Miniprotein binders against Probable RNA 2'-phosphotransferase (kptA). Designs and how they scored, part 20

Target 1, 222 residues: Probable RNA 2'-phosphotransferase (kptA), of Haloarcula marismortui (q5uxb8)
Amino acid sequence: MPDAVRRCPEDGFFEGDTCPVCDGAGTHILDGARRRQLSKFVSGALRHFPEDAGIEVDKAGWTGFDALRVAVERQYDWADAAALAGVIATDPKGRFERTGVGNEAGITTAGGRVRAAYGHSVDVTLDGTDDPVPATLYHGTAPRNVDSIREAGLKPMSRQTVHLSESAAAAREVGRRHAADPVVFVVDATAMQSDDRRIVKRGTETYTTDRVSPVYLSLLEK
Below, E stands for the ipSAE of ESMFold2; O stands for the ipSAE of OpenDDE; V2 stands for 0.75 times the mean of E and O plus 0.25 times the DockQ between their complexes.

## First folded at step 14 (miniprotein)

Design k6 (from j6 with M17E; at its last look DockQ between E and O 0.80; V2 from the best seeds 0.74)
Fold by OpenDDE base, look of step 14:
Structure k6 (fold): chain B 222 residues (1-222), chain A 81 residues (1-81)
Amino acid sequence: as target 1 above (222 residues)
Amino acid sequence: SKLVYIVFEGDSPEELERAIEEVLKLAKEYGGEVRFYFEDGVVWILIKGISEEAAEKIAEKVKELAEKLGLEVEIRITEES
């Protein structure tokens, strides 16, 4: 269960019991269970089913914070602007982006725009970033997919992009969600970039690309 | 018409896949439009275009299914937007 979300009046939202900036207690916003529920709904709404959630996303994936708030309040009677703002501000994987709120993106409970940082199945075009890409990335999957990947490479499935992990451990964790004994492919990101294949950092530990040809892939030995 | 919002979580990928298959069967049985998304161990399933009575029956069966498979489940029934 994730930690509770709290809000410091001076420093904004944080997870846990103590403000990481001023060491204050802050005010309770959400318990761990509701935080998890709300985070999943917001992720799904922004990535997969905006219309069903009652929101619209533009070509870049943005929706208005207020529109998303309305959708959240419709879904959960306990949810409000502070809950939504708190979930967005404290997401540990950097799944969300919020803009248009000045320097108080992590504090304000109104205004601005929100989007998912990655993982979309809906048709969006995300901005590039200048974040450096490691020489080696990883992809976790089920053993049953190995032959297909060796033949055809990595292709987007339910998402618009292929998701790559920064570490083998992270990739394995992703793979465990698809199989009891996941396999990890090693991705030669340097070679891909040298061949003008675009890789973009998304979130804290995720990288995305359109596809990965088999020539850049090798199976990590267990 | 109603929208059934279902989220499954669990440690067994095989059980999650089984859950998806069973819910797809349910949706077909009750004449609902179904979409599902599988992301990082979380499964979203949306069933649309069904009556309130059908939605409640699906919810009940999904709850039973989750218990049988040892999965965490969230179920919400809302008006279809």
Scores: ipSAE 0.715, ipTM 0.943, lowest interface PAE 0.6, mean pLDDT 89
Fold by ESMFold2, look of step 14:
Structure k6 (fold): chain B 222 residues (1-222), chain A 81 residues (1-81)
Amino acid sequence: as target 1 above (222 residues)
Amino acid sequence: SKLVYIVFEGDSPEELERAIEEVLKLAKEYGGEVRFYFEDGVVWILIKGISEEAAEKIAEKVKELAEKLGLEVEIRITEES
């Protein structure tokens, strides 16, 4: 269960019992259960079903913060602007990006635009980034997928992009969502970049690319 | 008409796939159009174009299904946009 979200008047939203900047308690915004509930709705709405959620996303994936606020308030009687801002500002996986509010993204409860950082099934194009990419990345999957991946490489499947993990441990965690004993592929990201294949960091531990040719893949035996 | 918003969460992909299969059968029985999305241990299912009475029956059956499969579930019925 994630920690509750609280708000410091000067320092903005934080998770846990005390503000990491001033050590004050702040005010309570959401308990952990509601934080998870709202995060899943916002993720789903931005990635998969914006129209059904009552919002519009543009070609770069953005929607207005205030429009999203209206959608979450319609979905949940207990949700408000502070709840939405708090979920966005404190997300532990970097699922959300917010722009158009300058330095106030972790504080303000109005204005600006919001998008999912990754995971879209709707047709969007995200800006590239020059953030550092590790030399080696990882992909966790079910054992039944190994043969097809060795032959055809990694494809986006139902998502718009291939998702890669920062470590073997992270890849195994992702893979456990598909199988009890997942298999991990090692991705030679240095070679991919040397061949002008683009890899972009999304969220906290996730990297994306459009596909991974078999030549860059090897099976991690352990 | 109503929209039924269903979110399953769990650590077993097999049970999540089972939940999808069973909800698709329910949506067909009640004449609803269904869309679903499966990502990172979370399944979203949206059922549209059904009456309030059908939505409530689906919600009850989905709650029972989640308990049977050991999945966490959220169910909400809202006005179709």
Scores: ipSAE 0.723, ipTM 0.921, lowest interface PAE 0.9, mean pLDDT 86
ESMFold2 (binder alone), look of step 14: mean pLDDT 84; pTM 0.821

## First folded at step 15 (miniprotein)

Design m1 (at its last look DockQ between E and O 0.83; V2 from the best seeds 0.68)
Fold by OpenDDE base, look of step 15:
Structure m1 (fold): chain B 222 residues (1-222), chain A 96 residues (1-96)
Amino acid sequence: as target 1 above (222 residues)
Amino acid sequence: SEKVLVYIVFEGDSPEELERAIEEVLKLAKELAEKYGGEVEVRFYFEDGVVWILIKVEGISEEALAKELEKIAEKVKELAEKLGLEVEIRITIEEK
């Protein structure tokens, strides 16, 4: 279970018992269970089923914070603006982006826009970033997919883009979500970029691309 | 008429069990459609040990649906327990 979300009046939302900046106790916002529950809903709403959640996302994936708040409050009677803001601000994987709130993004409970940073199944066009891309990336998957990947490469499945991991360990973790004994492909990101294939950093450890041709892939030995 | 949305979220470490959960819920939805008619739409999303299942139901009487939804909810809970999954179920009724 994830840690509780708390709010420091000066430093904003944080997970755990003490503010990582000032060591203050802060105010309790959400317990771990509700945090996880709300995070899953928000993630799903922004990535997969905005209409069902009662929100609209624009072509870049953005929705208004207040609109999303309304949806959240409708879904959960215990949820409020602080809960939503806290979930967004403390997400460990960087799944959410919030803009339009200035330097108070970590503490504000009103205004701005929110989107998922990656993982969309809905049709959105995310803006590019100038974040550096490592020379080598990784993709975790189930053993059953190896032959298909060797033949056809990596293609988007339920999502719009292929997700790549920064490390083999991270990739393996992703792969465990698909199989008990995941396999990891090594992606030659340098070669891809040299061939004008775009790779963009999204989450903390997640990179996205449209497709990875087999020529850039090799199976990592266990 | 009323539109009902069933929001189901499974969470677990076993992708095989999550897939099984999806299959079983799909069966339940199919049975509902066959029994009462109307329109039943199921969508599911699978990522990172989490499965969202959305069931939209239209064209079924409120009374009939209430009973069935309760049964479905119970079956889903039992399924989750059997498979060792965490589960959340939310039912929303919307007026057209």
Scores: ipSAE 0.680, ipTM 0.909, lowest interface PAE 0.7, mean pLDDT 87
Fold by ESMFold2, look of step 15:
Structure m1 (fold): chain B 222 residues (1-222), chain A 96 residues (1-96)
Amino acid sequence: as target 1 above (222 residues)
Amino acid sequence: SEKVLVYIVFEGDSPEELERAIEEVLKLAKELAEKYGGEVEVRFYFEDGVVWILIKVEGISEEALAKELEKIAEKVKELAEKLGLEVEIRITIEEK
């Protein structure tokens, strides 16, 4: 359950009770429940159903902040520019990117463009990052998927890309949303990169690739 | 002629219950299409403990739509309760 979103006049949006910069209370923007509701709609609209949400996403995944604001205001009577800006600025998983506003992305309630950082099912091409890729990555899954993954590897399925976690613990957490006793695959990212397979960091703890051949996979014992 | 978009979001910790929610909503959409004709399109997306389901409806009379939308909303809420899922359902009516 995420914390409420508040805004400090000088320092911008933050979550929790007090601004981490000035220790002031700020003003209330969204409670936790509405924050989750809005973030799910924005994530879905940017990743999966932009046209149905009334926005256009370009080849790189971007839409205008003002266009997205209109879409969220149509969806929810309680939503406004501050609510949208706050959800984007405080997202704990790095799901959203905002550009065209310089250093004011965590402060401004107007201007620029927005996209989902990962998870698209629509046809977009995302620029990679120069961030280092760990030698080992992980994929958590339901036990029922183990045989197919050992045989065919990891494929994007309904998403555009395969998502990998930075640690076994993170992969297990993701897997627990799919099964009570999840299974974790270990991914040899070093070998993949040496074979000229692209792996890109998306968000704070997620990496993406187009597929993982079985040769790079092994099963992590409990 | 009106176009209706039904926006359903389920969230929960159990992928099996989320998959079951998809199956049951597809059943409701199929029943709507079979009973009233019209064009019913369903899209769904499953990701990270969240399911989005979009149902687009065209070609059903306004009176039948109002009645069925209330019924669908009630069944979707009952389904979420049965499966232990959080749910949001919103209905948007658009021209054409």
Scores: ipSAE 0.592, ipTM 0.864, lowest interface PAE 1.4, mean pLDDT 82
ESMFold2 (binder alone), look of step 15: mean pLDDT 77; pTM 0.736

Design m2 (at its last look DockQ between E and O 0.07; V2 from the best seeds 0.00; counts 0 for: placed apart)
Fold by OpenDDE base, look of step 15:
Structure m2 (fold): chain B 222 residues (1-222), chain A 94 residues (1-94)
Amino acid sequence: as target 1 above (222 residues)
Amino acid sequence: SEKVLVYIVFEGDSPEELERAIEEVLKLAKELEKYGGEVEVRFYFEDGVVWILIKVEGISEELAKELEKIAEKVKELAEKLGLEVEIRITIEEK
């Protein structure tokens, strides 16, 4: 289970037992189990089923924090603004973005907008970033998909974009979610970019693109 | 009309078992059609997590009872497959 979410009155939300800034104990916000439940719901709501969750997302994927709070409180009687803010602020994969709250984003329990940073199945257009893209990226998948990928390349499946990983290890980890013995494709990101194919960094280890043609792909040999 | 949303979340390390769970829930959802109403099923699979949303319009007393049975079956299924599961049933009246 994930670590509990706590809040330092001065430094904001954190996971674990002690504030990473001042070593204080902080105040308990959520246990690991509720953190996980709420995180999954929020992720799903923002990425996949906003209407069912009782929220609206704009074309860029944004929803109001207060609107999302209402949805969360409806879903779970134990959830509140602090729980939501804490889950958003402490997400280890950087799946959430919160804006409009100034420098207090890590502390505030009201205001601003929230969206998923990536992984949407709903139709959203995310802003681009100027973050540098590595020369080589990776894609983890199930062995059963190899032939299809060799033939047709990588296409968005349940998501709006193809997700690429920064390392082979990360790709394997992603692939393990699809098969016990995942395979990894190597993506020639440099060649893609030279051909005016856009690749954008989204998460800490995640890059997204619309499609990857087979010409940019090679299977990483074990 | 009254709408019911069944929110199911599976979590596990085995993608094969997660896929199996989806298949079984889809079968269960299809059985709901026998009780009338409109049944819509959506599922999303990512990162060892599966969301399954079953939306039912036109609920009857019989259907409500069946939904409870399905919830139990889903729990049993999760246990059998070694998956964590969350089930929430929400009734919306409009």
Scores: ipSAE 0.697, ipTM 0.916, lowest interface PAE 0.6, mean pLDDT 87
Fold by ESMFold2, look of step 15:
Structure m2 (fold): chain B 222 residues (1-222), chain A 94 residues (1-94)
Amino acid sequence: as target 1 above (222 residues)
Amino acid sequence: SEKVLVYIVFEGDSPEELERAIEEVLKLAKELEKYGGEVEVRFYFEDGVVWILIKVEGISEELAKELEKIAEKVKELAEKLGLEVEIRITIEEK
């Protein structure tokens, strides 16, 4: 049974007794039983029965947050935008993705889109996102890494995923963590996606993927 | 005309008892055909959770009484099988 969900007005939704950012108590949003009840309805609606739940999902599995809010309010008289946002933001199983609200996904109660991210079985909605992926992405690194990257591609060294930047300037800044004069690889994201490789936006200018084969890489020339 | 939606969710650690719950609810849904109207049943089973949606076209006082009895039977079934359950009955205008 999950913990209750509370809301910090400045830091967003959290589970447990106190906000992990400011130590404030926040306001109570849902007890654990209602949290579990709502999460099962939302998961079922997004994965299995969107039409019966009164929502529409697109080809990538996305529905509007506000449309989903209406559906949950119809289902449960105790549900509202805060309850829905809280369930999505605090889901202990990582079942939901929210996009279109920038860095406010954990705090806003309006706007954006929602889909099932994955579940305890194969989830066909995991292959894409409505967030556009630029045709070209970038990776900044130390000059000593160039030969290995050209040979083996980009690998998630000590991390779970490879990090890609939206611009060459951002990639150079990331690369400065590793060298004073970083090298930038250009990533053909269009080709990766046409070859059914997944790229996921993780922030305003950062994207992640499992690996980038050398076929998608070239060095940025001045 | 109005349409009744019965939303049932079972959850538990026993796949065998979850499958039995589906079987028993399908039998209860067949009995609803006695009260007239089309009865549609869909179910989904995923990782310890079963969703069952029963749609019945139209509503009458007799059907409403039978749905209350079915809700009681579903709760008793869940208790017998050791499953957590939610059941909600709503009326849709279609």
Scores: ipSAE 0.657, ipTM 0.883, lowest interface PAE 1.0, mean pLDDT 82
ESMFold2 (binder alone), look of step 15: mean pLDDT 79; pTM 0.766

Design m3 (at its last look DockQ between E and O 0.56; V2 from the best seeds 0.60)
Fold by OpenDDE base, look of step 15:
Structure m3 (fold): chain B 222 residues (1-222), chain A 91 residues (1-91)
Amino acid sequence: as target 1 above (222 residues)
Amino acid sequence: SKLVYIVFEGDSPEELERAIEEVLKLAKEYGGEVRFYFEDGVVWILIKGISEEAALKIAEKVIELAEKLGLEVEIRITVDGKEVRIWVEKS
């Protein structure tokens, strides 16, 4: 079970029992179960079904925090602005971005814009950053996909971009949606970038690119 | 008709795929339009164009399916103009 979300009145939202800044107990916002539940809805709303969720996302994937709050409150009787803000601020994978709230992005329960950082099936164009890209990245998938990938490389499926992971472990975790025992491809990110192939850091361990040619791929042996 | 919102969560991709297949069959049976999205361990399924009665039937079957497959499931439907929310935790 994931950790609960709490809020320190001075330092903002955090997961766990004590504020990582002042060691205070803070106020309970969400238990682990509701945290996960709300996170799934918000992720789906921002990535896949905004209209059904009752929100609009612009070309860059942004929606208003208040608009999303309304959708969240409609979805769950127990959800409020604090719950939403807390889920956004404490997401361990960096799935969400929130801007336009000044220095209180991790504390405020009103204002600003929110979007998913990656993983969209809806048509959005995400801006890139100059975050450093590791020399080697990884991609987890099902064994049945190995031959296709060797032949055609990695291509976006239901998403707009290929998702790469920073570690083999993370890649395996992602790959478990495809198979119980996923395989991991090693991606030569350095070579890709040297060939002017763009790779962008999105989540904490997630990187995205348009496609990966087989020339940059090798299968990680178990 | 109102939206039927279903979210499965589980560790077995095979079981999740099975869940998708079964719900797709249900949606077809009741003449619903269905969309689904699959991420790591999570499946969203959205059904439109079905009656409230059908939505209830689907909800019942989805609960049974989740229990059978050992999946967590969240269901949101509208019955008699009221939102009904169902959450079945993993066994």
Scores: ipSAE 0.649, ipTM 0.909, lowest interface PAE 0.7, mean pLDDT 88
Fold by ESMFold2, look of step 15:
Structure m3 (fold): chain B 222 residues (1-222), chain A 91 residues (1-91)
Amino acid sequence: as target 1 above (222 residues)
Amino acid sequence: SKLVYIVFEGDSPEELERAIEEVLKLAKEYGGEVRFYFEDGVVWILIKGISEEAALKIAEKVIELAEKLGLEVEIRITVDGKEVRIWVEKS
């Protein structure tokens, strides 16, 4: 269960019992169960079903924070601007990006724009970043997908982009969500970039690309 | 307009896939338009184009299904955005 979200008057939203900056207790915003529930809805709405959630995302994936707040309040009686801002600000995986509020993104409960950092199945184009790309990346999957991936490569499927992990362990964790005994592919990111294939860091441990040809893939043997 | 919002969560991809299959069957039985998304141990299912009566019957069956499969579930039925809500959480 994720930690509760709390709010420090001076330092903004944090998870757990005490503010990591000032050690104060702050005020309670959202328990762990509802934090998880809200995070799932916000992720789904931004990535997969914005129209059904009552929001509109632009070509770069952005929607207004205030429009998203209305959608969230419509979905859950207990949700409000602070709950939404807190979920966004405290996400340890970097699933959400917020802009247009300067350095107040971890504090303010109004204004600006929000998008999912990765995972979109809707038609969006995300900005590139200056973040370095590791020489090797990884993709975890179910054993039943191995033959098709070896033949056709990695494709976005229901998402807009292929998602790659920074480490074999992270890839295995992702693959475990699809199978009890996941398989990990090793991705030669250096070769891909040398061939002008674009790879971009999204979130804390996730990288995206539009597809991975079989020539860049090999199996991580157990 | 009505939206049936169903979220399953669990550690078993096999049971999550079973849940998708069963809910798709239920949605088809009542003539509903359905979309689903499956990632990271979470399944979202959205059903539209059905009556309130059908939505309630689907919700009852989904609750039973989640218990049978050992999945956590959230179900919400909304009319015109915020008029009517039914939700269930399982530990």
Scores: ipSAE 0.577, ipTM 0.844, lowest interface PAE 1.3, mean pLDDT 84
ESMFold2 (binder alone), look of step 15: mean pLDDT 78; pTM 0.751

Design m4 (at its last look DockQ between E and O 0.75; V2 from the best seeds 0.00; counts 0 for: pTM O .763 < .8, other shape alone 2.824 > 2.5, unsure alone 66.099 < 70)
Fold by OpenDDE base, look of step 15:
Structure m4 (fold): chain B 222 residues (1-222), chain A 110 residues (1-110)
Amino acid sequence: as target 1 above (222 residues)
Amino acid sequence: SKLVYIVFEGDSPEELERAIEEVLKLAKEYGGEVRFYFEDGVVWILIKGISEEAALKIAAKVLELAAKLGLEVEIRITVDGKEVRIWVEGDPELVKKAIEEALKKAEELS
């Protein structure tokens, strides 16, 4: 179970028992169970079923924070602005983006807009970032997919983009969602970029691209 | 508007896939339209176009399935503004209770 979400009045939302900045206790916002529950809903709403969740997302995937707040309050009677803001601010994978709230983005419980940083199945066009891309990236998958990937490369499945991981460990974790013993492909990101293939950092450990040709792929040896 | 919102979570991809298959079968049986999404060990399933009674029956079956497969499950049923919410974290007693309640409600509507 994930750690609880708390709020420091000066330093903003954090996970765990003490503020990582001032070591204060802060105020309890959500326990780990509710945090996880709300995070799943918000992720689904922003990525997959905005209409069913009662929100609208624009072409870039943005929705108003207040609109999303209304949706989560409708979904869960225990959810409020602080809960939503806390989930967004403390997501360990960087799945959410929030803008328009000034310097207090990690503290404010009103205003601005929110989107999922990646993983959309709905039709959105995310803007690029100037974040550096590592020379090597990784992709975790099930062993049963190896032959297909060797032949056709990596293609978007239920999502609009292929997700790549910054480390082999992260890739394995992703792969475990598909098989008990995942395999990891190594992606030559440098070669891709040299060939004008776009790779964009989205989450803390997640990079996205439209497709990865087999020429850039090799299976990581165990 | 009618909507059944189901979320499965678990460590076994195989079990999650099985859950999806079973729910799809159930939804089809009751004439529902189904959408599902799979991300990070979480499965969202949305069902529309079914009766309240059918929704409750599906909920009961989903709870049983979740218990059997060792999955965490959240179920929300919205029918014409009326909401039924079920959350199960794998506690057998909670699962049993939830199933019983769902079945009771389903019977009352039949």
Scores: ipSAE 0.537, ipTM 0.783, lowest interface PAE 0.8, mean pLDDT 84
Fold by ESMFold2, look of step 15:
Structure m4 (fold): chain B 222 residues (1-222), chain A 110 residues (1-110)
Amino acid sequence: as target 1 above (222 residues)
Amino acid sequence: SKLVYIVFEGDSPEELERAIEEVLKLAKEYGGEVRFYFEDGVVWILIKGISEEAALKIAAKVLELAAKLGLEVEIRITVDGKEVRIWVEGDPELVKKAIEEALKKAEELS
């Protein structure tokens, strides 16, 4: 269960019981259950079904914050601008990006644009980034996929890009969602970049690329 | 337009996959257009093109399925984006009452 979301007048949205900057209690915005519920709807709407959610995303994946606010208010009678802003600002995995409000993104409840940082099944093209890429990345998968991956490499399937994890632990967690005893591939990101393959950071622990040829893959020994 | 919005969440990918299979089967039985998305322990299922009676029957079966599989579930039935019915799994007594209400209303519409 995620922590509740609260709001400090001076420092903006935070999770937990006390503001990490001023140690004050702030104002309660959402309990953990509603935070998770709203985050799931917003993630799904931005990544997978924007039209059914009543929003439009542009080619780069952006929608207006105020348009998204209207959609969440229609979805849940308890949702409002502060709830939406709080979910976006406090997301622990960096699933959401907000722009057009400068350094006020953790505070403001109006204006700007929002998109999912990764995971789209709709046809979007995300901007690249210059953020550093670790020398090694990881991919967790079901054991039944190992032979196919060793032969053909990693390819996007229902998503636009291949998603890679920053750590073996994160990759194993992702793999456990697809199989009880997941397999982790080690990805030689340094070699990929030396061969002019592009890898971009999306969110706090996720990286994307268009494919990973088998030459860059090896199995992680347990 | 009517939309059935179903979200399952849980730590067991096997039970989540089973939930997808059962709901797809239900949607096909009622002739519904269905799309689903699965990631990060969450399954979204969207069903369109069915009657309100069918939507209520599906909702009741999905509530029973979620309880059986130990999954958290949210079900929302909307008309043109406006909420008509919503169920969120929680207290077992409330879930049981929601199932009974959905089936009673579906029977009244048939």
Scores: ipSAE 0.610, ipTM 0.842, lowest interface PAE 1.3, mean pLDDT 84
ESMFold2 (binder alone), look of step 15: mean pLDDT 66; pTM 0.611

